# Ledger of designs, part 7: VHH binders against Formyltetrahydrofolate deformylase 1, mitochondrial (PURU1)

Target 1, 298 residues: Formyltetrahydrofolate deformylase 1, mitochondrial (PURU1), of Arabidopsis thaliana (Mouse-ear cress) (q93yq3)
Amino acid sequence: GESLDSSVSPVLIPGVHVFHCQDAVGIVAKLSDCIAAKGGNILGYDVFVPENNNVFYSRSEFIFDPVKWPRSQVDEDFQTIAQRYGALNSVVRVPSIDPKYKIALLLSKQDHCLVEMLHKWQDGKLPVDITCVISNHERASNTHVMRFLERHGIPYHYVSTTKENKREDDILELVKDTDFLVLARYMQILSGNFLKGYGKDVINIHHGLLPSFKGGYPAKQAFDAGVKLIGATSHFVTEELDSGPIIEQMVESVSHRDNLRSFVQKSEDLEKKCLTRAIKSYCELRVLPYGTNKTVVF
Below, E stands for the ipSAE of ESMFold2; O stands for the ipSAE of OpenDDE; V2 stands for 0.75 times the mean of E and O plus 0.25 times the DockQ between their complexes.

## First folded at step 1 (VHH)

Design e05 (framework vhh_8fcz_2; at its last look DockQ between E and O 0.01; V2 from the best seeds 0.00; counts 0 for: pae E 8.1 > 2, placed apart)
Fold by ESMFold2-Fast, scan of step 1:
Structure e05 (fold): chain B 298 residues (1-298), chain A 126 residues (1-126)
Amino acid sequence: as target 1 above (298 residues)
Amino acid sequence: QVQLVESGGGLVQPGGSLRLSCAASGFTFSTYAMNWVRQPPGKGLEWVSGISSSGGSTTYADSVEGRFTIIRDNDKKMVYLQMTSLKTEDTAVYYCARTKTVTYSYSGTTYTFDYEGQGTQVTVSS
């Protein structure tokens, strides 16, 4: 008949579940039993319960047989647990079944972050589909970046902007089919109307260690302030400039022996690594909301 | 206009059975998870049972597990609660409730109840 052949070993595939709710007795047991009852094996399980707050966070990595536990049933089983606990967040992702997140990359003159993202993507280390690249700067077709994009069939959209005309409606049309946006040194401020119209997550790289040195030229601000650490910050974009919840930060030591060019070079090296780590964490469901403007990162 | 109308309550003796019904209208019923919640005399709301959008998954409060069964008929836009082995502690007004799902930053999905019906009284007494 059409029954599964018992002589064949099941093909187990990885799944990820994140959960956030008000703290209660038995949550860990209920979540673990959900996976185990369907024949799944938990490979990793992280829990965070703040000492002074009555909230629960978890992230589990597991493997399961999609024949015994169909993808739609995985969603429904976690949905009923979410209902039971009035979950503040419950998301399941199965990377081998679920479509990769579709992203667009926005940048201005500097392309070091874009180049790093493209190399990580080509190496299979960044689990996204790049739908397009958008820039407010024109680039010559014979540059490394433009040849790379052409070779891989990734559209490049030159959208000429001024401070008075940011072409936001045109950009919204270009990004309508994306799951989230990445600002890879895009130097125009996105308006509240853009953010509302887009309605999805936007991740930025800021070339400074937030909350210090907001706005333009943070490497020069840091140099002028005589700091001993320089950094980069990846964060969610909100209406308030350089103030959204932080995903990732990276730092490097500096001293009186570093000139401004050294500060800028160190900054650029941190920016590209910081952004790629933040995007990877986001895609792996490691970033969860905490408090008013903070994150839990598993 | 969203409407949830409960029925099937009444007076029953301990150990008895009742079937509660909830008729839904004004929304795409098959896309929403549904719940039963109850309010015992002089107490707050207590969640009893939940069912996924397709009916493929169910969950129950520990106090009713093994005694109550939640089912749905998406074609008829109905949710049912089959209650067996009723106890005096099950005396309450029973409400049908629709799950509200809101997606927000970090690709998160919150779960709460956005609509409740008018309720149906269940009294378990000798």
Scores: ipSAE 0.504, ipTM 0.821, lowest interface PAE 2.2, mean pLDDT 88
Fold by ESMFold2, look of step 2:
Structure e05 (fold): chain B 298 residues (1-298), chain A 126 residues (1-126)
Amino acid sequence: as target 1 above (298 residues)
Amino acid sequence: QVQLVESGGGLVQPGGSLRLSCAASGFTFSTYAMNWVRQPPGKGLEWVSGISSSGGSTTYADSVEGRFTIIRDNDKKMVYLQMTSLKTEDTAVYYCARTKTVTYSYSGTTYTFDYEGQGTQVTVSS
């Protein structure tokens, strides 16, 4: 009505745009003018042009009035620029309007990453919708984790596996409506056929600093070897084990004062923090492909 | 105001051919990449094929590559899907879709669409 619009200031909402294209003169000016022409205001702007100067990456944060610049027009305006420059990526998210990313969580026996992600999700610090949790280990319904999942209506799917049958077709069906998968200590190797059939990003947590420690690396072996640094790596999954592009790495010092229990606790703390930070960065559009096996992380 | 109208569907025998058409209006057609998507009975949407705004680049789902051809005519604001060697698993409602966002990721290319038509039914059966 007449009295509503004239009596209040417009409500400004945040938007995020990422752009990746061949480097060319005037890209920043065009992107900035797009926002400014619609009355938007840029709050932050990150740019990366690697030394070879063949490609341009940017991430902008801005505020705008969704009445003056409707959500669909935002898409059209940025897509026009993307098509003009032949962009490899042009993605807009408006968190207050857009649906959250849907994810499924896969794990085996250890649940420290799952628990951390569930708590961050409950606290509103992880901007996802969790569609289900899948594990190759059955869990009793009276455990804290299972009661948490039941309370929040998140299905838990036990998918028993053998060396001869990893049941990947069953898993594909369970996760077909997700935007990406999270391997929260899922200790089975996903096949190339699974990755092709899923066709979307899969993010893993590895217990160690890649590429130096590929494959299995039991905590007891590292403890007995007397290492002074431990780490965790979160990365995209490819057909080559533990070789996909890295999203986040974290490191912690250990010493002779750590017994096996404290050593394992430090390692688990790194893993859960590393994974949750990687997922948040991905959902905030901070992670972009770079070259064959690298990332830009704004 | 944006409108996409599909036509050309019908009943065909396995091994047959069919050409789908999509008439576009209400937007600057030549500046947008266009796609065909389909919904088989009891299943979700499946991307079939895409074509760049100029028509210079085409892409296809593995299941249809070599059998389907996507074509556009920017003067007439039309996109077509020429289908040959049709199989019973090609039975679906086919939709013309305008590209909103294309994301290249480590798992492949993701397409997001902001407008789809009403669809045209393709049925492949004996």
Scores: ipSAE 0.013, ipTM 0.326, lowest interface PAE 8.1, mean pLDDT 85
Fold by OpenDDE, look of step 2:
Structure e05 (fold): chain B 298 residues (1-298), chain A 126 residues (1-126)
Amino acid sequence: as target 1 above (298 residues)
Amino acid sequence: QVQLVESGGGLVQPGGSLRLSCAASGFTFSTYAMNWVRQPPGKGLEWVSGISSSGGSTTYADSVEGRFTIIRDNDKKMVYLQMTSLKTEDTAVYYCARTKTVTYSYSGTTYTFDYEGQGTQVTVSS
């Protein structure tokens, strides 16, 4: 009886690990050994150790056999290392096994970012679960966006807001089960209480280059200033308006031949790309806090 | 304090018409979608009609579509329900209700309410 050694080649799956701790000798070795000891293979490893700060950042991409290294053990093993070094951050993602991040999109009347995100999402280029869209603007059901949302079972919540009542409690209830929020031209200031109540990350797209062009009319400011570069900025939302740590920025050249309309159009194009990239980076564990107002983006 | 006060209910024969009124106070009326809901005898609350904050969009339950018309006057802070071709099945206590949220989904439009009035009785009987 020929023992058909069906050497079923183990299906290796990709994982990502990010690590942040105080700098110490041997961290990379320890993290690498953790993966190797379980039969995993490192495909990429990026390290950031600033010269003037005693901090260590890393992001590793690896493949591993989930049979040999069960998902729960992956967390446990890295957690052990995290404890050893007093890590401030240690997160593993296994995209093929882990649930996608659940997000809610908040917006007002402008929907160019929403449309872009939905397209990218549909194409598999935005690895998130969109739980809902929330807006303070009513939309007709026959619009392209609304039809899309309906088709994909994504609820659209109209929440009427006023200057006096931003209905943050209602919004909070709608987003309580999300992993992070995306503000896609929501054009409302979230209160500190809301942010605290939510307790998770909020990513915003600003239609200007921060910190230079804050507020609601960055294109006009840029136009009036005679700049030769305009841009969009994706950043974490803090209590202070347009002041959170920057995740992504994109820029485009403009000239004296451009008018305000073209500035706005170019800005919108940049916003779409910038926000999508920021979200992707975030989901891929490429974004880590650095200091009080910066980010490491691997 | 948010207040909604319904009026205009009464006894009417089948095929008749009634106009219900709701007076709103205590909030920025023009920023809220408004609704009519009703509770038939021995039944639960059912949504009848909704109108957007601006009045530009109206929706109706299938059971009343084509017969009922919802309108609002933001200056007067009033919402109305014009009921025509009334049926015995329309017998209910009718309530004006303020929308908390409007959810558009594949399953349809869902309204949640945070305030409703005391209601007005509508009885359709031969």
Scores: ipSAE 0.061, ipTM 0.460, lowest interface PAE 3.0, mean pLDDT 92
ESMFold2 (binder alone), look of step 2: mean pLDDT 79; pTM 0.805

Design e06 (framework vhh_8fcz_2; at its last look DockQ between E and O 0.01; V2 from the best seeds 0.00; counts 0 for: pae E 23.9 > 2, grease 24.6 > 24.2, placed apart)
Fold by ESMFold2-Fast, scan of step 1:
Structure e06 (fold): chain B 298 residues (1-298), chain A 123 residues (1-123)
Amino acid sequence: as target 1 above (298 residues)
Amino acid sequence: QVQLVESGGGLVQPGGSLRLSCAASGFTFDDYGMNWVRQPPGKGLEWVSGISWSGGSTTYADSVEGRFTIIRDNDKKMVYLQMTSLKTEDTAVYYCAKPSYDILTGEYQYDVEGQGTQVTVSS
């Protein structure tokens, strides 16, 4: 014989599971056993049990053999545990098998957040599929942004809006096939009817450190107030203006030596980084609802 | 490793039709939009058409809009260019490529591998 024999090694792929239920004895052991019993290996495990709130949150990262533990069986096994504990949330993602989240990006005149997201997306650093870009501002076809979108086959929809006609039904039709929306400096307020009609998560970037400096011109409000830290906030959109659960915040120091333009420039840099980090965290199942208007971020 | 193999070119008379094919391998094909680009004799690369990752959206250079159709089959890892009403000015070597536009600099660069497929439109 001239034949050589080499042992077959299983191809192990990463999975993520997030779990939220009322606190009970043995949850961690039950979830860990589910993974181990199928030959999976846990790479990371985060748990949060709030003080005096009788709720449980976990996020696990694991690797497994999809031949021995098929994708549909992973869902069934975790669903069995979810039903046992009356889980409020139990979600599995397997990035190499599951489709990427589909998003639409909404913006107005300012495009620094869109540019940063497109740059990170092109670099493979944002795990999303961009369905379209929607703006209430027209853009010339020869701009860098418009040429980028053209070359990547990403539609740009100009939807002219006024306070009297926000064109929300038109926007709802354009975004119906998305998993969530991203507001990248979209300056038109979305109504409660829009949010109810869309029925999925909407993530916004606010160019201020919430809960302070809500509404318009937060950099000017901060400048006028003499703050020593300026910031940006990514949050879920709710019917209340700039009041949804916070996902991510970033800050930078300012002083009496910074003029208003310096405040704006520092704000814009924080905004683009804050939004991209929030979107990445969301896509990795790191962001879970907590309490009445808060988040757990793993 | 990353391979894009073009085929389907040939000699055709003005007003004729051709269908170009591109077979992709070595990367996650359905994660990327795809472009067709062409290089006319003695000229640089010219963008022709783009298609989104899902095939749900397509874009075309003004010179080919209404005459060319880009389509993809993600299951087969193929992208196609259906060309109709061909003109002598469409004569070029055609390549498929991942989009290569730097949003920060506005510069175009297409990493084209191999020989492409030659389209000659002549009477």
Scores: ipSAE 0.288, ipTM 0.714, lowest interface PAE 4.1, mean pLDDT 87
Fold by OpenDDE, look of step 2:
Structure e06 (fold): chain B 298 residues (1-298), chain A 123 residues (1-123)
Amino acid sequence: as target 1 above (298 residues)
Amino acid sequence: QVQLVESGGGLVQPGGSLRLSCAASGFTFDDYGMNWVRQPPGKGLEWVSGISWSGGSTTYADSVEGRFTIIRDNDKKMVYLQMTSLKTEDTAVYYCAKPSYDILTGEYQYDVEGQGTQVTVSS
């Protein structure tokens, strides 16, 4: 009986690791060895060590054999290193094994960002699990968006809000099982209590270039100011309106030939792209907090 | 090639229950929400229920809300439809369907690939 040596070549799968700690000698060596010792191969390694700050940031991409390096062991091994260096952040993602991030989308009347996100999501370009869409506006059930949501088993929650009652407790209940939130032109200010209650990251798209042109009418402000560049900003949401750490910005040139309508249209196009990129970057562990109000984006 | 194989249909009395199954292959199953659709005699396809890729979210047509339950098993690449309190109007061929977007038409569609399973509710 010929022993069919089914040398099935081990299927290597990709992983990502991000690390943040106080700077120390040998960190890269230890992290690299951790992967190599388990038969993994590093495909990419990015490091950020600022000159005037004793901090270390890294992001690595690697491939490994999940049979030789079980997923739980991956976490344990990196955690051991994290403990050694007192790391502030150490996270591993294995996209082929780990569940996609669960997100909820919050929006108001405007749905251009939502539509774009759903298209990208369907095409596999936005690796998230959309658990629900929440809006303070009712939508007709027979719209493309609503049909899409229905067909993909994504509930739409109409939450009627007023200036006096933003129904944050109800929203909190709906999003409690999500990993992070996305505000896609929600146009409501989330309270500090909500943010604290939720306790996870909230990503917003602002239809202007922050820190300039804050508020609800950035296109008009830009138009009136006579700017030659307009943009969109994706950022983390904080208690202070439009002031959180910036994740992504996109810009486009405008001229005296542009009118307010064209400003708005250009802004919308930028918003779609900017938000999608920000979410993707976040899911790929490319975004880390830096300092009080900045980000490292690998 | 995308394959969807439905089973579990049959003849049942009003008020009865059936559990439909769909076996999926030929695509990354957990990248997609899944749906059940049905075609009543002499009528077009109608959407019945949807479930997100993780199973964390479910939606139902008003006509079946509270009576039907959609479930999926990503490990087995299966989708199920538990039907209870069946009515004569539930008589149809039931299909498991993957959602798709037609870029040319701008419409969201259901990819019905299987032969379906016949459900007949009759006294």
Scores: ipSAE 0.000, ipTM 0.210, lowest interface PAE 12.8, mean pLDDT 90
Fold by ESMFold2, look of step 2:
Structure e06 (fold): chain B 298 residues (1-298), chain A 123 residues (1-123)
Amino acid sequence: as target 1 above (298 residues)
Amino acid sequence: QVQLVESGGGLVQPGGSLRLSCAASGFTFDDYGMNWVRQPPGKGLEWVSGISWSGGSTTYADSVEGRFTIIRDNDKKMVYLQMTSLKTEDTAVYYCAKPSYDILTGEYQYDVEGQGTQVTVSS
C-alpha cells in the first residue's frame, strides 16, 4: 500500500512589520522583495516621510506560510535589511504566534470604558491579555462587571487612595508584569516617579479635544456652555498633565436637541470608542512617535 | 566602519565666507540624509543643517537660514556647507553627522564620527 497521510495542510498566518530609518532610495522595494522572495503576500503597505525630517516610516501587513518562512527566519531576514539601512527600529509581530500584550486597566468610579474594553476583549476584537483591573473605588461583588471579571479569572484590586497618598508603589507592584498600562477613566494623576518606576507606556483617555480643555471639563459644564462639538482624546501619559503624544481623537456634533442625558451618552460613547481604538492601534503596531510630541498612526 | 572626514575650516573675518566639506566612507552614503552640527566654545553640540538622501530637501536652524547652504554630491560621497555672512557667534567646531532617531524621546541624535573642522570668526 501507499502512505496514509504524511503531509500537513499549510496555514497562512498574518505578519506585521514596522520599519524606521533615514529616508533612502529603494527601501520599499527591498522590504517588499524580502516578503515576496519567501512566498509571502502583502495585504497592506503604509509609508510616511515627514517634511523637513529625512526619515522614513513604514508598516506592512502580509500573510505567509510559517513552515516555508519560520518565525525566527522572519526576524533574521528583516534584521539583515535593518542593518543595511542603519534602521533605528525594525519590529515584526506575528499575532498568531507571538504572545499578546499584557495590560492592566486602571479606573475610578465610572466604568463605561472598562465595560467596552471587556466586551471587545471577550469578542476577540482586542488582542490583549488583561492581567488585572485596579481601582480606587470598591465595587459590590454582585455587579455585572465584578461577575464578568470573576468568570474570566481577571483579578480586581481595590486600592484605596487619598489626595495625600496615591499608593503608587502598591500599584507598581500590581502592574510589574504588564507590557503597558491603560487608564480607563482613572481620575488620579500619576506622578513622574510612578512613570519612571513603571518605565513602559501608559495610555489614557481624556474627555475632551486636547490640547484644549486640559484637566477636568465635565460633560455637564460643556452642556451648560452650549458647545456644538464634543470630543475625546486618547494619548500617552507623560509627566505633564494631558500633554503626551496623541494616539486617537474622536468628535461628534451636538445641538440644542440634545438634553443632558443624550449629551452625556454621546460623550461616554466617544470616550469608550476612542480608547478602544487607540489600544487596538497600539497593539497592531500602528502607533509610532515622531517629532517632539506627535505620532504616526497607520 | 563609518568614517566622516571634515575639512575647509579656518580663520575668517566677520562677513566672510567658507565652504566646509565632509568625505564619507564605510557605509552606503546614498541611503542616508546628512547633517551638519557644531560645537561652540564651552557648549554642547547644536544642529545646523540637514539634507535628504537625494538632496531634494534641505533644512536649516533659524540662526543660519539664509546664510548657509547645504549641498551633497552622491557620486563623490561628499556633503558640503557653504557659509556666507559669517558672524562671531558662528565660531565652532563643525561636524557632519549621520542622524539616528530615538523613538522613545522623539528626537534625533547626532553622534559625531569625525574630528570636525574648526571655524573661527574673529576680527
Scores: ipSAE 0.000, ipTM 0.087, lowest interface PAE 23.9, mean pLDDT 84
ESMFold2 (binder alone), look of step 2: mean pLDDT 81; pTM 0.794

Design e07 (framework vhh_8fcz_2)
Fold by ESMFold2-Fast, scan of step 1:
Formats: structure tokens, sequence, C-alpha cells
Structure e07 (fold): chain B 298 residues (1-298), chain A 123 residues (1-123)
């Protein structure tokens, strides 16, 4: 058959834009108009304006035709608006075009968080490229984690550490090409020099409900304190131990009927879920800095 | 070194039965629980069943409850998974797994698994 013209429906792809600036009249209209003017459709739009602080946060999810609105032009159009409002943050991600974030996973003796991350990653539910796994503990080749890593060709780096030598320069070399780091029960405290040298975000899982029960053995501390809720906290790593901005928390009830093993088991279940949620939220641009040591989570 | 060796997998028709075996060495077998986990094609690992060190307590995933039975023989250092009424959804590589208290850090412990045995349920 013949046709006077051939047309196909545009292939619409998802995009995400986050925006943070001083509060002003007309921001929502300008951001919405930017998307609509190029034939894009907004699927979700979240706004946060604190009552006692003249700042504006937004996150929009939209779908657009990359032929009519090329990826570079999306950046230019949003940057024009960012300049107009003196934006503190304006970031676009298009998951089908943009490269996945590259991460390294650090752990010590316990592997339940790493195992959960690897399963979510394999299932396509964790939108990252895993460059390597680093541990200060050696693992037998027939452990679950080592078998998984071998099956997927992910390098495992055993970096033997002592109290006097944390091998931080070696770790920095291994992680230099990553976009962020994940501490999946890595039990060595990273120094300020490491954090400055790395220069990017580091996300940790703490097996306690922060700001309570900082440091080692938080399940034991909670058990001894007679708490009625235990939890896990995922947060950005700063120089102050267990004090960085919180990304995600999860809790579960406990009682006098729970022994220490029950506390630990409930803690492990919360930790793996909390960390995977935090990493997914981070990759989806849901986590934005707020105030001096807080987050906005969309 | 801890060693787990699975066997007994194969091709079976829906509604059929298979018995998987796992031979364990390198640890005090009767002191530790044993588990079966599986990995269906293109999916992550899922826990199937567990048995206490003494054999006195067993647990099952909802998807296999009433169809699978886990048993152990501590004298032979063996754990078994008796599978009945097999479904196409049971197709997976099956792994024998254990968690050892190698570290006195409370109850967190790495998990050990074998090479796996393939179970394919197809007409």
Amino acid sequence: as target 1 above (298 residues)
Amino acid sequence: QVQLVESGGGLVQPGGSLRLSCAASGFTFSSYSMNWVRQPPGKGLEWVSGISGSGGYTTYADSVEGRFTIIRDNDKKMVYLQMTSLKTEDTAVYYCATALEEYSYGFDTPRYEGQGTQVTVSS
C-alpha cells in the first residue's frame, strides 16, 4: 500500500526535574509551562515550601518526546529558569538516556544488606551500576555473597584493615570512578580526610533508630534500654559518627517477649529494606538538602 | 572450609516429585540450621524451607507449604528436600544454605551455599 504521509506516535520517555530556590511568585507556572511548551505531560508534581523559611522545593515527573525536546535542550530550558530564580539546585534525569549511577558497596562481617542490594539490582529494581564490592573481611568462595558476585562478574576487593591502618588511600583508588558510595554495614569509621578526598555522597545504613543508640551494638543497647520500637536509619555520612542528614527510617515493635536474637533479627530485616529504599530514593532525585543537617524527601 | 554439595535435580513433569540432597562438611552439622533457597530464571533468590539443627523445627515459604518437606540426617551430615506436586513456577536452581556463628558479634553471620542443582518442571 501507499500513503501520502507516514507518521508514528511519538515515543514518550520519562524525565525527572528537581528544583530548589528562594520562594517567589510564579515558579510553579514557569516550570509547568516549560514542560507543556515542548508537548510534555506532567505525571506528578510535588512542592514543599516551609512555613518559616522562604525557600521552594519541587520535584516533577513528566513524559516527553526526545525528538521534539532533545536531552541537551531539556537541560538548557531548565537552566534558563534556574538562572532567573537564582536556583540553589536544578537537576534533570532521564533514566532511559542518562547513564546509571556507578556505585561501590562497602561491608564488614555482616552481608544481609549487601545481599538485599544485589537481589534488588539483579531484579532491575535498583537503578545503579555496581562497580565493585570492598570488604575489610575475607569471605570463603562458597558464601552466598561470593557465589553471587562470581555469577555476575562483580569484583570483590578484600582490603585488610587494622585500627592503625584503615587502608583509606587504597579504597579511594578503588572508588575513584563511582558517583556515590554505599556502606552496607561497613564497621570502620571513615575519616574526614577520606570524605574530603572522595568528595561525593556516601550513604550508610545504621542498625539503630537515630539519633538514639549511636555507635556499636545498637540492637543490644535498645534491648538493654527496654525500648518498645527498634529501627534502622539510612543517612548521608559526615565526619560526626551517625549524625549525617537522614534519608530513610524504618521501625518495628518489640516487647519484653523479644530476646536479644529477636531484636537482632528484626533489626536486620529493617536494615536491608531501609537501605534499598534510601538508595532508590536517592537515584530517583527524591532526596534534597534542607537546612543545615536535614533532608526533603519527595 | 565449609562445603555444601547439592544433588537430585532434573527434568520433571508438572505434578511430579523430586528429592534434593545436600552433603555438608567443614562444620559441626548438628549444631546449625539448614535451609533450601532457589533462584528462578531471571529472578532473585527466594527462601524455600528451613530446619533446626536438631530437626525438631521446620519452616516453609507459603508457596511450598504442604507440597515440600525438609528433613535431615545428622549422622550422615545430609539435608533433603522432598518435593511433591511440582509446578512450572518451581523451576529454579536450588541451593543448600547455612549460616554459621563464626563471629562472636551476636547473631549476624555470613551465609554459605553450594553450587546448586537445577530443577526444571516442564511438560
Scores: ipSAE 0.000, ipTM 0.217, lowest interface PAE 12.2, mean pLDDT 83

Design e08 (framework vhh_8fcz_2)
Fold by ESMFold2-Fast, scan of step 1:
Structure e08 (fold): chain B 298 residues (1-298), chain A 124 residues (1-124)
Amino acid sequence: as target 1 above (298 residues)
Amino acid sequence: QVQLVESGGGLVQPGGSLRLSCAASGFTFSRYAMNWVRQPPGKGLEWVSGISTSGGSTTYADSVEGRFTIIRDNDKKMVYLQMTSLKTEDTAVYYCAADYYGSEIHFSDEMDYEGQGTQVTVSS
């Protein structure tokens, strides 16, 4: 015999909370109790308290019932704790409810990082909405990149720049509705005025292992220096070139048997992987500001 | 106030030599790769030579390799192009150009800063 059971089990959905404040007794207990009191279950909890600094960082992953703990109440409850501890940072994301972060991708002539980002995005591995692509270079309509962008309805904006006019005001208008910017081998310097006008995070890929080999020709510098590791660095953009807080780094071994072309090829492979990892970590709230010009990465 | 000021151009006979100089100011010179690019009469910009931030790496267009030498002095904020065995085809306006990020493949349109240029004429 058939039995009809009309009872509905609560659907538990994942949430992420990041927290940064001055270190104090009972913070972990208060954050954990907040989740537990609403029937949530913690799946992961990372804490960082620096050795010689009275600051506290945490990232929690939890599941909860949005009927018992509505999305707006989640924000209110964590904000109450944030106010109590004078928190510098308290952010919640609920990926199944909250809109994906909107990004624009900036590049110049080289497109290997853009291509990797687009492939990861198409595969559902990059949790962003791509608002547009901006370049200071024209691309032929029959290239793989241009055909991909057309198929997916992603606008490509060719913004012709000169040494006298970087067209930053035009770029600012194009990116005004984004949550953050990604520089995928954009080879023009963004001014302090641009960074202030945008007012949000800008993430770059540098084709060298920072802080070594800043600026031009990092692969050539590494080749000439006889290094045994080549690397790529993803970092936040600041007014100081190649000096912003580091998000992610990747390395690969090199030897006397690698010629300059091999160094360049290994560099390009590291760049695209490094950038995609950094963007994914950022979107998952794994990257938090730490001290002067540093990061905590969970 | 970023400036690149080229000097040393002029008229020279085929087989002759010239040394171009470029004085940089208004940016952190030691963090930029430096390049020479040229524009022959009635043609587009052509990349000639590049030098890494430290001066440890140099590269040259096939047309000038073995004849031209690029050097830099970070203390004086200068880059130089020593030209030997000059040909009539080397006649062009020569520009000093700085690029922060650089590329192993040089593109004149990716330069951050460029100078005003200096004319080199190779003629009998």
Scores: ipSAE 0.012, ipTM 0.328, lowest interface PAE 8.9, mean pLDDT 86

Design e09 (framework vhh_8fcz_2)
Fold by ESMFold2-Fast, scan of step 1:
Structure e09 (fold): chain B 298 residues (1-298), chain A 124 residues (1-124)
Amino acid sequence: as target 1 above (298 residues)
Amino acid sequence: QVQLVESGGGLVQPGGSLRLSCAASGFTFSSYDMNWVRQPPGKGLEWVSGISSGGSSTTYADSVEGRFTIIRDNDKKMVYLQMTSLKTEDTAVYYCARLSRGYTYGQIFSTDYEGQGTQVTVSS
């Protein structure tokens, strides 16, 4: 059949599909044919099949006419393929149609990562809706951060915590309507019960180059160890401290001429960039779990 | 050797009820959170429900909330899934599991120590 004639050209919009299943013959052909059969054009197609495992990963970027291929039909068509291959992940996102991911930002005393996230968000560089900011530290209303949040109607929730009461049930209630959580230097350990109760992805920034230098003072550990690179790591949060699958890492050179203060400053600069890159990659469907504790990043 | 053995599945009419059981051995059951996951025909694994090690906290997938109840008995080393108001969409192989993680983009990643499973078929 012929497309309906129109006095205006059809508006083609971008879509992204990410796919993960057990490896089998014909997956690429089936996914590509799905897009082509509906008149879509593939702009990019990335595939990863590990040498040691019988698993398949792909990410495709395409453009399509939403009149000819309605958004609900896109979901149905990819779901049919996902069912055929028993897919562990089959996610499609159409940024111009789909609602932005809703996030909450958790932090403690240090706010450099929050400030960077808010600036990137205001500049349109982070495709998220910020539902709220939660902190176990009180902040004065006249600070730049608090004035920014007030101007943009973003609630700030001060949740006072102690060793005996981390107030996880209160935090769960505040974040119930989010798609994922971001820990922007939140220094309390989230329990396994919190992670299971939340049931969605939690992304953290760690101010050290994992898997080395775990825990609360990684810059000092790196300084004392005489490293020549300092770094920051963004990772998925699991019950094991600083051990979740790594999403992004940033590094910078250091020398014997750097003191501890210089190490901390370089670390903070890397943390800002590392976290924002990880969140952007996640929102663009670039990050998938791989093996017991790894990621594929497209 | 860690082992989980599921039972209690079967053929049931829409709107019916089933109770699934899981017997655990080879580890300190009372120290671990337990979960139920399912695999519908031609689909990947879906997380269904979780219960904390002491039984004080339970969680459910949106699709089953209000219809399913997860229970554990630490003395018997058992976890149960009470299913009511069953729908054709609940047809799946059900597995008792410890999870390495819950979801990525709303879809289950992997399971630890899943057993052979028990088939639930909801059909007229």
Scores: ipSAE 0.061, ipTM 0.439, lowest interface PAE 4.7, mean pLDDT 84

